# VH-VL binders against Putative inactive neutral ceramidase B (ASAH2B), part 40

Target 1, 165 residues: Putative inactive neutral ceramidase B (ASAH2B), of Homo sapiens (Human) (p0c7u1)
Amino acid sequence: MRQHRQFMDRTHYLLTFSSSETLLRLLLRIVDRAPKGRTFGDVLQPAKPEYRVGEVAEVIFVGANPKNSVQNQTHQTFLTVEKYEATSTSWQIVCNDASWETRFYWHKGLLGLSNATVEWHIPDTAQPGIYRIRYFGHNRKQDILKPAVILSFEGTSPAFEVVTI
Below, E stands for the ipSAE of ESMFold2; O stands for the ipSAE of OpenDDE; V2 stands for 0.75 times the mean of E and O plus 0.25 times the DockQ between their complexes.

## First folded at step 19 (VH-VL; framework fv_modakafusp)

Design u6 (from v3 with heavy chain S99T; at its last fold request DockQ between E and O 0.36; V2 from the best seeds 0.00; counts 0 for: pae E 7.4 > 2)
Fold by OpenDDE, fold request of step 20:
Structure u6 (fold): chain C 165 residues (1-165), chain A 118 residues (1-118), chain B 107 residues (1-107)
Amino acid sequence: as target 1 above (165 residues)
Amino acid sequence: EVQLVQSGAEVKKPGATVKISCKVSGYTFTSYYMNWVQQAPGKGLEWMGWINPESGWTRVAQKFQGRVTITADTSTDTAYMELSSLRSEDTAVYYCARTEYYEWFDPWGQGTTVTVSS
Amino acid sequence: DIQMTQSPSSLSASVGDRVTITCKASQSIRNYVDWYQQKPGKAPKLLIYDASNLQTGVPSRFSGSGSGTDFTFTISSLQPEDIATYYCQQYDYLPLTFGGGTKVEIK
């Protein structure tokens, strides 16, 4: 069983009919949506290009409801922190969503829109180098006259540097 | 008609806190994000942050992190921006502005002038 | 952060003149650019959204174009009521950022 540490936004629904958007939200089952011109996993806020140990790296992605991942375990984690290893020319996972130094937050948006925020509290023991943050999620897609489908997606931040104090 | 009406001008001392309001009408408050924008005298526009009034989720620009608190009262359709530890550099007009998720700002409040002087 | 370099900072033109303002993004932001008009002592007003779409009620003399990193705002025939400062804004990435503004005056 996954040991996810996640924060989910509180849902406050106001029954108002002053907005067509609100009415639509009331009448239709909300499925996950990406902003216009974007896709799930797209970066909305990249990490800073450089962090010092002890700082918090943060990336915001186009997200989807984390509940979709409960029943669909294509991904075993919501996030990874990966370090580039020059010797192997590969990215190595140094943290996941079960790590003490990471945080995953899901922020519900409007009409199926949402953000996923990944934080990496860079430990003092972190090795200097090039890192990236990845987000793994599942979006609920609903086509007309078809059963809902859960699709997996991934997001990857631009690389950033971690330096010592 | 969609309207954003902000609270009146404020005069504060350095180190003080100011809280300005933005009351909305003509649309469902929780269906749009509310942005706050700073404009120092004779300067350009600077995004401070936004709030999703439905969830209360906020995002604040790094420049203002630790000093800015954005809140929303859905019972009164009012967004608030609180700026603490005021400095002379915080003297500015502050605007609230409505936006859909990652879209344009429309409309804007009339602005609130905050003057920080010793 | 995305830097929006707006040019020129100011310009003076005659009534009827074509006015062009440019905004250059530090990286590609697709078409997620808006243009605002701010008259003295007033709040900004949206004129163009998504780089090239004219906001409802805005005169057709205003237009926008561009994608990626280079964006252009145009007033085809400057009118006296167009005296204002104009700003570009990107909303592709957080934090949202504005150009430095262009003050437009009439000779």
Scores: ipSAE 0.900, ipTM 0.950, lowest interface PAE 0.4, mean pLDDT 93
Fold by ESMFold2, look of step 19:
Structure u6 (fold): chain C 165 residues (1-165), chain A 118 residues (1-118), chain B 107 residues (1-107)
Amino acid sequence: as target 1 above (165 residues)
Amino acid sequence: EVQLVQSGAEVKKPGATVKISCKVSGYTFTSYYMNWVQQAPGKGLEWMGWINPESGWTRVAQKFQGRVTITADTSTDTAYMELSSLRSEDTAVYYCARTEYYEWFDPWGQGTTVTVSS
Amino acid sequence: DIQMTQSPSSLSASVGDRVTITCKASQSIRNYVDWYQQKPGKAPKLLIYDASNLQTGVPSRFSGSGSGTDFTFTISSLQPEDIATYYCQQYDYLPLTFGGGTKVEIK
């Protein structure tokens, strides 16, 4: 991804003793999990209600390893910035993860937990209006005695307004 | 036993910088976020920010943006918080506190008193 | 930012009394509320997490309840060692925010 900024976990040295406990701990480092009571794509930090052009809109989501999305044939983008068009009563994509003005950061946590930060560096040319930020990812799920599966998910920020300087 | 041991009390003049340490034992330092919390005299608790020691990623609350630097040294299992351009209203007790994610703070360090006086 | 409005700001009660502290969030935070006890001169200590779960080693006289925006913390029978300031704290959204605290004293 040309504009993605991704923070990889540092390399771990793991004990190699033969144990079901040891293998379970390694599996938890490979698969994704959401914190208790949350789901993948949940908004952890919403955007502010209003921004001026030139400011940075930021949303933080419950995330998953972006490698799962890169390996998935149906994945199109990690993020969209969308503007509400009142005349068509619809949301229109104005930029995505390939755009120069967006940033995508992945931040790994404990044993399969992570978050994703999406920034939109609002260009001076942005049209005033109502916007939202969406995040698209894939989590790797491992059930006991089942093959791992890759599941898609998405998150959507509350809407916010952009005004001109 | 999980322990967070902070550096000792400091007395500073306005405009100076303070750097507080939080040394960790009893758990894997890189598996949890480390947070910093300010408590001014007779006041409540206020979150300053965190670091993920594994990646080095930090987040600083807007009130402290530009004056707070949070770092971690994984070779010594020690987190640091540096507060610059000190003002009298920065007189407070500063705590480090551990979280797994955005969840609850457990445990807390013993606190470090910083006094800013002319 | 989510404001956590805690009440009362202080209270005085007798040993054995039931004490109730409330915390109201400016928007729904589901059940993502913790309660901390801070004794004079000490660091805060976690008592309740996820609104209602008692932390290991915490006496059973402490409890919590609520969801959405309205949360309650209860001491079923106040003891002399419970003199402290109590804080609610939300962790549904960043930045992490605390209530203003409730100072509990024995009369």
Scores: ipSAE 0.051, ipTM 0.649, lowest interface PAE 7.1, mean pLDDT 85
ESMFold2 (binder alone), look of step 19: mean pLDDT 92; pTM 0.932
OpenDDE, look of step 19: ipSAE 0.834; ipTM 0.912
ESMFold2, fold request of step 20: ipSAE 0.046, 0.037, 0.033; ipTM 0.627, 0.620, 0.628
ESMFold2 (binder alone), fold request of step 20: mean pLDDT 92, 92, 92; pTM 0.925, 0.930, 0.929
OpenDDE, fold request of step 20: ipSAE 0.891, 0.892; ipTM 0.947, 0.946

Design u7 (from v3 with light chain Y93W; at its last look DockQ between E and O 0.33; V2 from the best seeds 0.00; counts 0 for: pae E 7.6 > 2)
Fold by OpenDDE, look of step 19:
Structure u7 (fold): chain C 165 residues (1-165), chain A 118 residues (1-118), chain B 107 residues (1-107)
Amino acid sequence: as target 1 above (165 residues)
Amino acid sequence: EVQLVQSGAEVKKPGATVKISCKVSGYTFTSYYMNWVQQAPGKGLEWMGWINPESGWTRVAQKFQGRVTITADTSTDTAYMELSSLRSEDTAVYYCARSEYYEWFDPWGQGTTVTVSS
Amino acid sequence: DIQMTQSPSSLSASVGDRVTITCKASQSIRNYVDWYQQKPGKAPKLLIYDASNLQTGVPSRFSGSGSGTDFTFTISSLQPEDIATYYCQQYDWLPLTFGGGTKVEIK
């Protein structure tokens, strides 16, 4: 498995659950949900239109439990920072979740909702240009009397510009 | 009945810190987000941030980052908004408002007037 | 940020008149728009959610419509008790943003 720099919400809930309820929750993993009218990977907070080198770009996505990806032995990165190359008219990956410049935070929400936050600490050596941030995840779907299904999804931020100081 | 009851009016000096409370009743505190909204005198509404009381996860609008701290006490069903380094421009009525995740605000607290004057 | 341009900023109408307020988003936000009523010295009150749904207990003279970038709030027959400032709000993207408000007065 690829080593990822993942920061998961490990907040201990102050909610008092009975041991039986807690165990049941552990046994019956909560289904991932997206907010009404949204889908996994949708952008909830875009990056700013422009950043300077040395600043931190941040994007928030509709997320799903990162454990879904781990359980499926997914070797794919949770995130990429990509730069647009005008010459090739393509996006080139400049960072992933193993990069020192990136941070991935998963925030558990209510009743299966969650957010994925991607930070890119723009290095001073970053080249000016157009960038975007992408998020890759897996959501758990559970229908009544059916086995759980793990589905892949991806999110892509609007493009933003990086400029030099 | 769902109610949000805020703490009383505050008068502060510039540079001081104010902490406003919002006590809820009539619903499960940890099942909804709590939002804070600023309204300067004669001006419109401005979202300051929210908290998920269950997880403690917060988001704060950029304008208020570094000066606003939003917290929740699940033992007392109370949300708090702390605003530091107060300035005259912070004179406003501050509202707490309940919402589901990325949904409408309902209901609202009665508002807390904060006056910042030398 | 998503900007919500609300118009007009103020209006005066007679009792029984039809009142229309518009809110234009800087980008498409689907139907993620709410409308609030704020009477003088009071907290805002939700009237319409998800662009067109009337909140429980709200008089039927209030309505909302729209999707994408253009949204409309309507009072079919203005009543004296409707004197207030009305605000639209979007919740598609963070930060959540409000329109500038429309002050409604009676002639």
Scores: ipSAE 0.782, ipTM 0.895, lowest interface PAE 0.5, mean pLDDT 92
Fold by ESMFold2, look of step 19:
Structure u7 (fold): chain C 165 residues (1-165), chain A 118 residues (1-118), chain B 107 residues (1-107)
Amino acid sequence: as target 1 above (165 residues)
Amino acid sequence: EVQLVQSGAEVKKPGATVKISCKVSGYTFTSYYMNWVQQAPGKGLEWMGWINPESGWTRVAQKFQGRVTITADTSTDTAYMELSSLRSEDTAVYYCARSEYYEWFDPWGQGTTVTVSS
Amino acid sequence: DIQMTQSPSSLSASVGDRVTITCKASQSIRNYVDWYQQKPGKAPKLLIYDASNLQTGVPSRFSGSGSGTDFTFTISSLQPEDIATYYCQQYDWLPLTFGGGTKVEIK
């Protein structure tokens, strides 16, 4: 397999002196890519291990264009905040992207790369416990000589603790 | 042919601000992230933050939060790092470094020495 | 934060010796490790990426191996121009973190 960084450097060099550069750059800007060795939904920055109420929990994921989720209509939410419940040994959704306490930011990157940042502005009324943040997205994949497809993906943060002051 | 050329050495007083430039050539500036790394005398390397020059989106490491501003000027293909409220422990060499995402720093600028003295 | 514990902090070896430097991550970082060379008064230079891949233009006497938490960097036959400080760096999670460095000298 070709070394990605070495291929990109050679390609950029050739493209900066080529008449086809503009079209190729436009095409690369409409596809979704994950960095080498990662996949969509991978955690790039975990939350801190512990937060107090009133603080902001932040997770950064390998992202994709949020317009793909709207076009697909299979998944209506971009994020959930979940609390672990020991009695049921399960995670319970406590809020989602429709909640006033959450923020979703998409950061368009280079040549189809992007990040999704999820913030949870922890309300003063949050129950102490173990939480996680999940991200739900769809990526547009265009393989050579194949039709474009929209694929769903999800990411899940490592757990973190919320305490009261 | 890819080059990152940084501005020259600076001598500053405590409490001042320094702004270091990193001018690129030989590649499309908006196709890569630009990172900043601090190396204090006799110490190792410490990541300060990065910018996506296309969008202007930045991240600053927690240690430097509140004192570091990272910017990019796509009309001159130049990234900047500004460090405010300088103190003596900010005496260091500062590097810019290119990455595809925030990985694989290659190449690096030549470094800019900042000396903070009374 | 992921701590990268690099050993040794310095070493002295003869021309032609095999030199091995290790980094240990505080948690599994898969193979998301790069190795940099910094000669005195110069900027770092990428030698090995993704734990084991040799960067273009880097002499074949340099190599890397490992995955998970334990990584090694090897100079198979030390040359006079290899006097430098070597750093490992992880990029699995933010913030990006470097090992403390290994200063390599010639006896």
Scores: ipSAE 0.042, ipTM 0.631, lowest interface PAE 7.6, mean pLDDT 84
ESMFold2 (binder alone), look of step 19: mean pLDDT 92; pTM 0.936

Design u8 (from v3 with heavy chain S55D Q62E, light chain N53E; at its last look DockQ between E and O 0.42; V2 from the best seeds 0.00; counts 0 for: pae E 7.2 > 2)
Fold by ESMFold2, look of step 19:
Structure u8 (fold): chain C 165 residues (1-165), chain A 118 residues (1-118), chain B 107 residues (1-107)
Amino acid sequence: as target 1 above (165 residues)
Amino acid sequence: EVQLVQSGAEVKKPGATVKISCKVSGYTFTSYYMNWVQQAPGKGLEWMGWINPEDGWTRVAEKFQGRVTITADTSTDTAYMELSSLRSEDTAVYYCARSEYYEWFDPWGQGTTVTVSS
Amino acid sequence: DIQMTQSPSSLSASVGDRVTITCKASQSIRNYVDWYQQKPGKAPKLLIYDASELQTGVPSRFSGSGSGTDFTFTISSLQPEDIATYYCQQYDYLPLTFGGGTKVEIK
């Protein structure tokens, strides 16, 4: 049975650690962590300063388990690509995670650490201009002997330029 | 005690390939990233890339893309860096270094000297 | 890519002198700087992380400070065993980048 396999994996893990070490590792597996000195949504790799249409812009963020966004119970996007419009001095969403030209990858790490990679496959029809990529997530936090909570966070890349030539 | 033990020195001809190993002990191999750093003679340290052994995700610095392959074998707790199409400028000491994510390189392997000459 | 400009490239000082090494980042990297010591023929060793935090087992004469773009590394009283090259490294953004190094010698 499927449940037997999962139970055996959990049992093996618990048997290889002391009770305090086992508790620590179990707690770290059920929550999200950011590395020391960082926060969720921090940019780990910015996009390059400039791209031509047809290239792929990539940003990497400190991430959290995407299942936590399901617990939010709202309509959530994981990412946006935004273009700066100088005439209105504002950022306008040009696509999101539902768009065919974007990709979202979540890379698990150890003990609650993870990365979120966002790719924008820049279409040939993209207008030249200044763009940014944003990431929206939720982290699961549990302090010792307290109920777990789900907290929202955002990450925003430094701006980059798209050119046609 | 955490240990990173690298394979021994190599002498290669231009155009050859070198594959350096970094065997770990004293910690769970899939728990941390493994980085590779080049130090050419009389030069500083230059990050080549990393691997996350948990899922096999690699990152190679742009300077080395196309010539460097970083891998990990979780059955032997060993990381590998392979550098192909060797040039004389690739003569250097190569280090593996453990990190939590991408930061705090601690510890480092002892270094592997690669000499490329015809 | 974040350029880390380290200065000086070398220095010579007497035992007991205060030594200061600087790194400048090409853009703000908050406090995400590590400092490494590399003795001749040896692998680098982490001394300071997060700009100012002393790694376990590192003598208290070593310290670091700074945030944003300007960072300093200080040896309050230079000892003979501190002959080494020192490197800063940023980890706020990928790719990870090192400063050019500062070779420290005793007069």
Scores: ipSAE 0.053, ipTM 0.642, lowest interface PAE 7.2, mean pLDDT 84
Fold by OpenDDE, look of step 19:
Structure u8 (fold): chain C 165 residues (1-165), chain A 118 residues (1-118), chain B 107 residues (1-107)
Amino acid sequence: as target 1 above (165 residues)
Amino acid sequence: EVQLVQSGAEVKKPGATVKISCKVSGYTFTSYYMNWVQQAPGKGLEWMGWINPEDGWTRVAEKFQGRVTITADTSTDTAYMELSSLRSEDTAVYYCARSEYYEWFDPWGQGTTVTVSS
Amino acid sequence: DIQMTQSPSSLSASVGDRVTITCKASQSIRNYVDWYQQKPGKAPKLLIYDASELQTGVPSRFSGSGSGTDFTFTISSLQPEDIATYYCQQYDYLPLTFGGGTKVEIK
């Protein structure tokens, strides 16, 4: 698995064993769920249309447990920051989850729901232009009497502009 | 019956801090998000933020960033909204409202009137 | 942010009249819209969710429709007890946002 930096922050829980649901979650691997009408990788909070260098771009996605990616031994990054290049009409990766400029937070919700938050701390040296943030994950699906399946998904933020001060 | 009961009216000076509580009953506190909504006199509704009592994750609207702190006490099934550096413009009724994840608000607390005056 | 443009800001109608309120979203938000009724001095009350689903216990004279960017709230036959301000809300994207409200009065 790809060595990524310590900036992937997973929510730590002070577990109280007074709840049967909490205990069950500890004993059973919960299937990942997306909110009603949504799918994994959907944007819940888009980036602002415009940022200045030095600001922090943030996008929240419908997420899934990062452990699923670990289980699949994927070497894929959890996130990318990409810049649009007009000359090539393509998106170029400028940062990933190993970059010092990015942060990845996973927040666990109820009964398999979760969010993935990506931050890009826009450096002062960032080039003006059009950017986007992408999220890559794996969701655990398990039908009754069937083995669990790990599926890959991706999310892409709306594009946003970075401008100089 | 599901109920959200908020603390009483507050009168504060500019620059002060107010903390409003919302005690819930009739449902599992950690199974729903708690939202806070501001309504200035004669004005519309404005979402301030929410908390997931399950993990303490909060989101606060940009307008209130830096001044609003939302917390939850699972031992008392109570959500809190603290607003600091109060201004006259903060005079409003504040509501707590229950929601599932990214869904509608139901039910609402009865509201807490906060008056900021010198 | 998603802007919810609500119209009209106020209206006056007679008992029994059909009342229609609209909300237009600044971008497509599927059907993630709810409608609230707020009577004077009271907290908002949920009437409609997911654009068209009637909340339990709400009179059938209330209804909602729409998807994408255009949403409509309707009172089929206005009653005296319907005097209130009505608000739409979207919950597709953060931050959650409300319409500006529509004050409904009886002539």
Scores: ipSAE 0.722, ipTM 0.871, lowest interface PAE 0.6, mean pLDDT 92
ESMFold2 (binder alone), look of step 19: mean pLDDT 93; pTM 0.942

## First folded at step 20 (VH-VL; framework fv_modakafusp)

Design q1 (from v3 with heavy chain E54Y; at its last look DockQ between E and O 0.05; V2 from the best seeds 0.00; counts 0 for: pae O 12.0 > 2, placed apart)
Fold by OpenDDE, look of step 20:
Structure q1 (fold): chain C 165 residues (1-165), chain A 118 residues (1-118), chain B 107 residues (1-107)
Amino acid sequence: as target 1 above (165 residues)
Amino acid sequence: EVQLVQSGAEVKKPGATVKISCKVSGYTFTSYYMNWVQQAPGKGLEWMGWINPYSGWTRVAQKFQGRVTITADTSTDTAYMELSSLRSEDTAVYYCARSEYYEWFDPWGQGTTVTVSS
Amino acid sequence: DIQMTQSPSSLSASVGDRVTITCKASQSIRNYVDWYQQKPGKAPKLLIYDASNLQTGVPSRFSGSGSGTDFTFTISSLQPEDIATYYCQQYDYLPLTFGGGTKVEIK
């Protein structure tokens, strides 16, 4: 896995906080949250249906703090780019978060919300076909009067096509 | 009818901060992205950034990074754009505009004039 | 960033004339181009999306065409109410970028 710190969005909202709000933020920084009606790994913004080689495919997921994955290595990568192989009727991994052509950005939101952005810089040598992007993360959950637990989750983008120039 | 109604004109001094609101009606606020566009007097349109009100995730153009904060309040169906460290060059009309992701903008707010003068 | 070179910057034509505005992208952006109309003192209004699709409620005298790098916006018969500045916009790449605008006036 790549060091997630280098890909963290350090942008902060300019907010004024009362003491209570500050405390609440501190507490909520520990617990990951998903938007109402959503779950971790859900796609918030899919890739375009079609890309040409040389373009950048981008998918945005409901995310969780990457540091949860550092301590709990259920997954060995934050992301995969996968190509569909008709012969085997299966998805084959062509890239992961260690690949030079991929980028993983974690965007910290408010009150425990966050998003994960996966970019795939489609190389000129990429084979035409059907691809998808997957996101692997861990969310920190804390129930009342219970110890925090780390849960794994996965996200999968809708498929998109890569075509030659 | 889908409507985007922005807050009124602002007059600010250099170094100040302005916060513009964009209240929506006629559609589900969280189902669309909200964009902000700057238009200096007699000039063209410049995209500033957008927010996904559902997640709160924002993207800001590099030109405005560090000075612009985009937020959304789903309880009031209102998007906000805050611009800090104002300078004379920030004198412009600012528009909010709805889009699906980062596609075409429709509709647009009526615009908010911000004047920065000493 | 994608540069959208719009031309002409301004034009004056008579009522009933055919008006053509062009927008050239610095690289291929497929058909991800929109056209907006902005009347004086008003907000922009979407006329054409995806290069050639007329937005609902927009008069049929407006049209768009093009793909790749060259795009055209046309008013088949200029009307007095068409006095405005028109902008192209690309949304194939971030950041989103606009053309410089074309001010359309009537003689």
Scores: ipSAE 0.000, ipTM 0.581, lowest interface PAE 12.0, mean pLDDT 88
Fold by ESMFold2, look of step 20:
Order: C-alpha cells, then sequence, then structure tokens
Structure q1 (fold): chain C 165 residues (1-165), chain A 118 residues (1-118), chain B 107 residues (1-107)
C-alpha cells in the first residue's frame, strides 16, 4: 500500500532516457488522462488563504507522468513559487523544483489518471507578501491509429498570503 | 450488479477504536477510488477521506487527521476505515462510496452505525 | 476549505408543488456540483451531476442549474416518494464538501 510518498524523487528528473527501441516501446505505452470535465494542470486543492513562515503550503493539481518531461530531455522545471511585486506589478519566481524548500509528489491514479502535489516549506526568511504556486508538466496522448504526442501544460494556484505572525 | 457491503453496527466506549469494512463486488476494485463519509445523527454528510486501492494512496480530511486510517485489501476486494480515540461526537452512520476520481459517488454502501456511549 | 451553504434547511410542500433548493459556494467552483437524495434510513443516491446533468434512471421532474457560486436544484412537481433530505456536494477542490442538507416533507 503506497501512501502519500513519492515513488520518484527529484534526482530522477535529471536522468536522460535512452532512445533504444526497447526503452522507446516501453515509454510509448504510457498514457495520461485528465478526469471527465477537467484539464491537465487544473487545481484540485488550492493553498490555504494565509500561512505563517515555517508552515507548509500545499497545492494539488491534475497531473501527468513526470517521465514525459524527462523523456523530452529538456530538464524543464516542474514547479515555481512566485511572489507578487507591487512595484513592477509582476510575479517574480522565488524558488522552483530544484530548491531545497520545495517538494514534488506524483500520485499515479487509475487508468492514466494522476495527481501532482506541490509543497513549499516556507522558510523563516520568506518575505511577507502575496504568493502563488505553478505546476508545469507534459502529458502523453495516444489516439488510436496515431503516433504518441507529448503536450505541455501548466497550472496556477489561486494566490495566498504569507505573514510573519 | 455493483455492490458495496459494509460490516455491521457497533457499540463502543469512548477511547476505543472501530474498524469498518466495505466489501466490493460487481466491478474491478482497483479501477475506482473508495471514499468514506460520516453522518452524525440528524446531521449532514461529511467527507472523511479516500483510498486508491491500486496504488494505496490515501487522503484524509484535516478534521480526521491522526485518528483515521484508510486501507484496502486487494486480495479480498475490501476497503477499511479505522477511527481511533472515539468520542461521543463520533456517534454516526459511516458510508463507503465509490468514485472514478473525486467525482460522483455511485454507488454507496448501506452504512454502518457506530454508537459511542459510556 | 470551500463552504457549501444550502438553503433552506427544511421545507414542507404539497404534492404537485414546485420545490427549489439552493447551494452557495464560498468561492467559484465552476459547475462541479453534484446533488444527492437521501431517503430516511437509506444511503444517499446521486441525482444530478455537474450541476445540471440528470443521472440515468432519475425522473425528469428533477433538475439542476447554476455555475460559479450559485446553484439550484428543482423538483418540478413534488411526489410522495420524494420525501428525503437533499445534499449538494462540490468536487472542484479538496477537501470534498457537502451542503448542510434540505429536508423535504409533504404538507
Amino acid sequence: as target 1 above (165 residues)
Amino acid sequence: EVQLVQSGAEVKKPGATVKISCKVSGYTFTSYYMNWVQQAPGKGLEWMGWINPYSGWTRVAQKFQGRVTITADTSTDTAYMELSSLRSEDTAVYYCARSEYYEWFDPWGQGTTVTVSS
Amino acid sequence: DIQMTQSPSSLSASVGDRVTITCKASQSIRNYVDWYQQKPGKAPKLLIYDASNLQTGVPSRFSGSGSGTDFTFTISSLQPEDIATYYCQQYDYLPLTFGGGTKVEIK
């Protein structure tokens, strides 16, 4: 019984896959689905509206197999934590999936369904402000009588506040 | 003929533990999520959590964190929900309910009444 | 957590009356609402999914509508067998949450 623990950690995302015929045939049998009425990257659980430093912000998205991002051999980021900067009226990346304070968990579901959980372990040094979490993934689509296609997608959480007290 | 058959009613004292079973027939147990829902007397429905029987992945609602354990036995096609440190306010009917993902609970088990009294 | 505020908590109506029940979500949940019927002593039964779609085998007098935050459930002509408590449930975000229920009685 697997529970809440990631079966793949961050180090696996840096590996490149061989294009050998055997490995390619295995990878082409991986199919992702989004649930009825939803799309990849949809937010299933938003963060709480407010956190204190030292707490853990958690967002859950409709996900896809992270091997699809590794198979593209681009080493693309899986997630960002972004802070709103009022002076520039823009979102600035404060950390990503390579940061020690983030966690990415992929939860394989049934028949190609899956979830991606993103945690941000808010450091004591985090600046107060408005934040959001984004997820970037790739899904494998295999239509009958067509070649497999790898498609990019993204999800963005509703904004939340970090306070010191 | 999809059926979810739950274990029988139980009477418990405060501080005890109850484990309710939900046996499945008529569909592939590992192809659907199993949810647990609490209904206190004269009250509404409250989602407790779920399990994916294929992977064992579980999610428990914050209210029940630390007291609820949800498991599945794929060799017997049976889901379980265990509630520990029982209190009088845990007196309720408990349902299992099937879903594809988070969506539409169909069917539901017949319910299991748990009474917590001194 | 998304709060589902269901109104009224109970109602009494005559056979043949139109009955309307509302649910309001604390934030937008698109159309990701299901409606359940629970008859006394029985498990809930799915009637309406995705706010407005009638489940197979459910009588056409039942309907649902709405999106965003405001949702309605309607029984166009109340029948004696419709005595039950009705619940809305959102499934756009975890944790899954139900409305408080509406008990429907005859007369």
Scores: ipSAE 0.009, ipTM 0.597, lowest interface PAE 8.8, mean pLDDT 83
ESMFold2 (binder alone), look of step 20: mean pLDDT 93; pTM 0.937

